# Designs tried in a protein design chat: miniprotein binders against SET domain-containing protein 9 (SETD9). Part 39

Target 1, 299 residues: SET domain-containing protein 9 (SETD9), of Homo sapiens (Human) (q8ne22)
Amino acid sequence: MPGRLLRGLWQRWRRYKYRFVPWIALNLSHNPRTLRYVPEESKDKVISDEDVLGTLLKVFQALFLNDFNKQSEILSMLPESVKSKYQDLLAVEHQGVKLLENRHQQQSTFKPEEILYKTLGFSVAQATSSLISAGKGVFVTKGLVPKGAVVSMYPGTVYQKYEPIFFQSIGNPFIFRCLDGVLIDGNDKGISKVVYRSCNGRDRLGPLKMSDSTWLTSEIHNPLAVGQYVNNCSNDRAANVCYQEFDVPAVFPIELKQYLPNIAYSYDKQSPLRCVVLVALRDINQGEELFSNYYTIVS
Key: E = the ipSAE of ESMFold2; O = the ipSAE of OpenDDE; V2 = 0.75 times the mean of E and O plus 0.25 times the DockQ between their complexes.

## First folded at step 22 (miniprotein)

Design W7 (from U2 with E14K R64E; at its last look DockQ between E and O 0.67; V2 from the best seeds 0.00; counts 0 for: pae E 1.53 > 1.5)
Fold by ESMFold2, look of step 22:
Structure W7 (fold): chain B 299 residues (1-299), chain A 85 residues (1-85)
Amino acid sequence: as target 1 above (299 residues)
Amino acid sequence: KVTITIEASGVDLKAMLKIRKIIDRAIKRAEKLGGEVYIEIRYSGKTLTVKITVEGLSEEDAEEFAEKIEKIAEKLGVKVEVEIE
């Protein structure tokens, strides 16, 4: 039984062509559906989980090495074999860093967006959407995205299937629903922001970060973490990316978890952390805006 | 350090929206004062528990913040418990 306030919230949702399910609001409308249509399991994955993992590890290690000077506290908590590996990699690049110190304070050399470009051959960023009513969008700012590339990640707090999600679900267009009912709240404002930050602080072990909270700020350390602003396709805008779900494997390097833009709402670590990546459906040129597939079932 | 606790059972939609307004105002006010905000929200059946923690406020700012939130909660008819450490 929707009231005036709730009807206004449902109308605002029509203006955004996202995949989302506001769990608490579904009980106010007898038969709403904003679900992904899945014709067959294998058809929903464009690339293998191994390819997703390999790409994330490549990007995250490059980001870690670029920021190496600021990683000393984290390194003190790692096994000596891992610490020695990074120290050896830094020694190979030592001459360039020493030259900079002779003239400047010791700082990282490149912006994260530049590291993304050097690593994957392209970069992405949010900007004003080419759609008048959509507000923000995500664009390829540099380089060319090949078909099948991981282009972005959908950030946010992860709620297990059928786990209650509270207040932030009302009028929240940034809730992404996975095929199995897992929810990701990608809203970077208000209660959603504070919930994510609180979970991040809860899980942090001293200097060792278990997730990335910088996607909530103006200075993003993982430049892939802008997927909440990718708009749905329309008649005027064909999809060029799709969403692909990815469970973070147990072997994921602990020092790289600081770049994962997702964190589980429940402290119980019985299930792997769910992430969602966006994968290119075709080659995407510099300057193009990203538009995702949006599958709904309405009956 | 300021801790705001809201616990309510049998809340209807109107009460939940009033509690949301208090949470939104607390976050906005605390950040304006330069405080770090943490929140824990648990919802089980009809029982709702909200704990808001604000760190990094001066004694004067903490008292001002607490008074403002208590005033808003009273106006909305929502019981809150506020503790300053």
Scores: ipSAE 0.532, ipTM 0.852, lowest interface PAE 1.5, mean pLDDT 78
Fold by OpenDDE base, look of step 22:
Structure W7 (fold): chain B 299 residues (1-299), chain A 85 residues (1-85)
Amino acid sequence: as target 1 above (299 residues)
Amino acid sequence: KVTITIEASGVDLKAMLKIRKIIDRAIKRAEKLGGEVYIEIRYSGKTLTVKITVEGLSEEDAEEFAEKIEKIAEKLGVKVEVEIE
């Protein structure tokens, strides 16, 4: 009965009307509605690159310290000054905890979401969207997200403007388009998953992972790496987050690259690694779903 | 280790969609057998090369996998090379 499969595909297509249109459908349909009218003069950044970097370093350092006993092989490859820095940070945390926890057995390791909450004052997770048509969404699970906070990262393989993405783009709703035409494939399934793992394997330096691949699994090491599931705003649901582009600086700590949920498609080291973060447009309470706007209306 | 290579020159959209069906079936079969799948996609002028590598299969599972992909490729009219190491 061919008619039910076509209805299921068409209902899926209606659900994807609020997600990135597959790059092929965008290039074939000169649909002017997908032109971000970025006003020429508006700095498309809601927060500074320094604030983005500071947040990522703070979170990734806390994740690294929480898993420190599993990092022995990585630590052996680091300069003594970097090892000593992490040992000193652990000593300070253990002194602070011993002063507070004279009573309860120190949990030796926390879940990544608990580390996010302790570090930023909130946590986020994927759940079923409040929009029946959307499927998955992202929620604030604990705490308060302040205005201007980095609340998530858009994971995936990063393609430069002219890199071939034909196979990956077919029926893929998780392709993010940057302003400069860089593409990020945030699909955690099929060919997109295999491409990401292939690039991750290619760029691995012994024990040094150069990107996070755990966002492709149920055991996420970077709890921010859920941004591909943030739904777009609708008439009934105002945006509370926006997308912001962030280039990872060359001086980014090598031991913390294991938490970056992005990898370049090509091995061409000339371009910085593009990330996309989601930034809170207002304070967001516990239990709220995240809704993005595609238009950074810098008002 | 199983390697599937697809080389195609001057491919139209119909050919590309056939190659995509082979890739999707290879991935699904390898994952079902517990194999680790890698892919490389290269474009050199008008020539497309797709290399699929599957690791962690038994010899028997590797042979079954290879034969199954060859039969799919043949039915689609796509040339594939298969190497088992």
Scores: ipSAE 0.813, ipTM 0.949, lowest interface PAE 0.6, mean pLDDT 86
ESMFold2 (binder alone), look of step 22: mean pLDDT 81; pTM 0.767

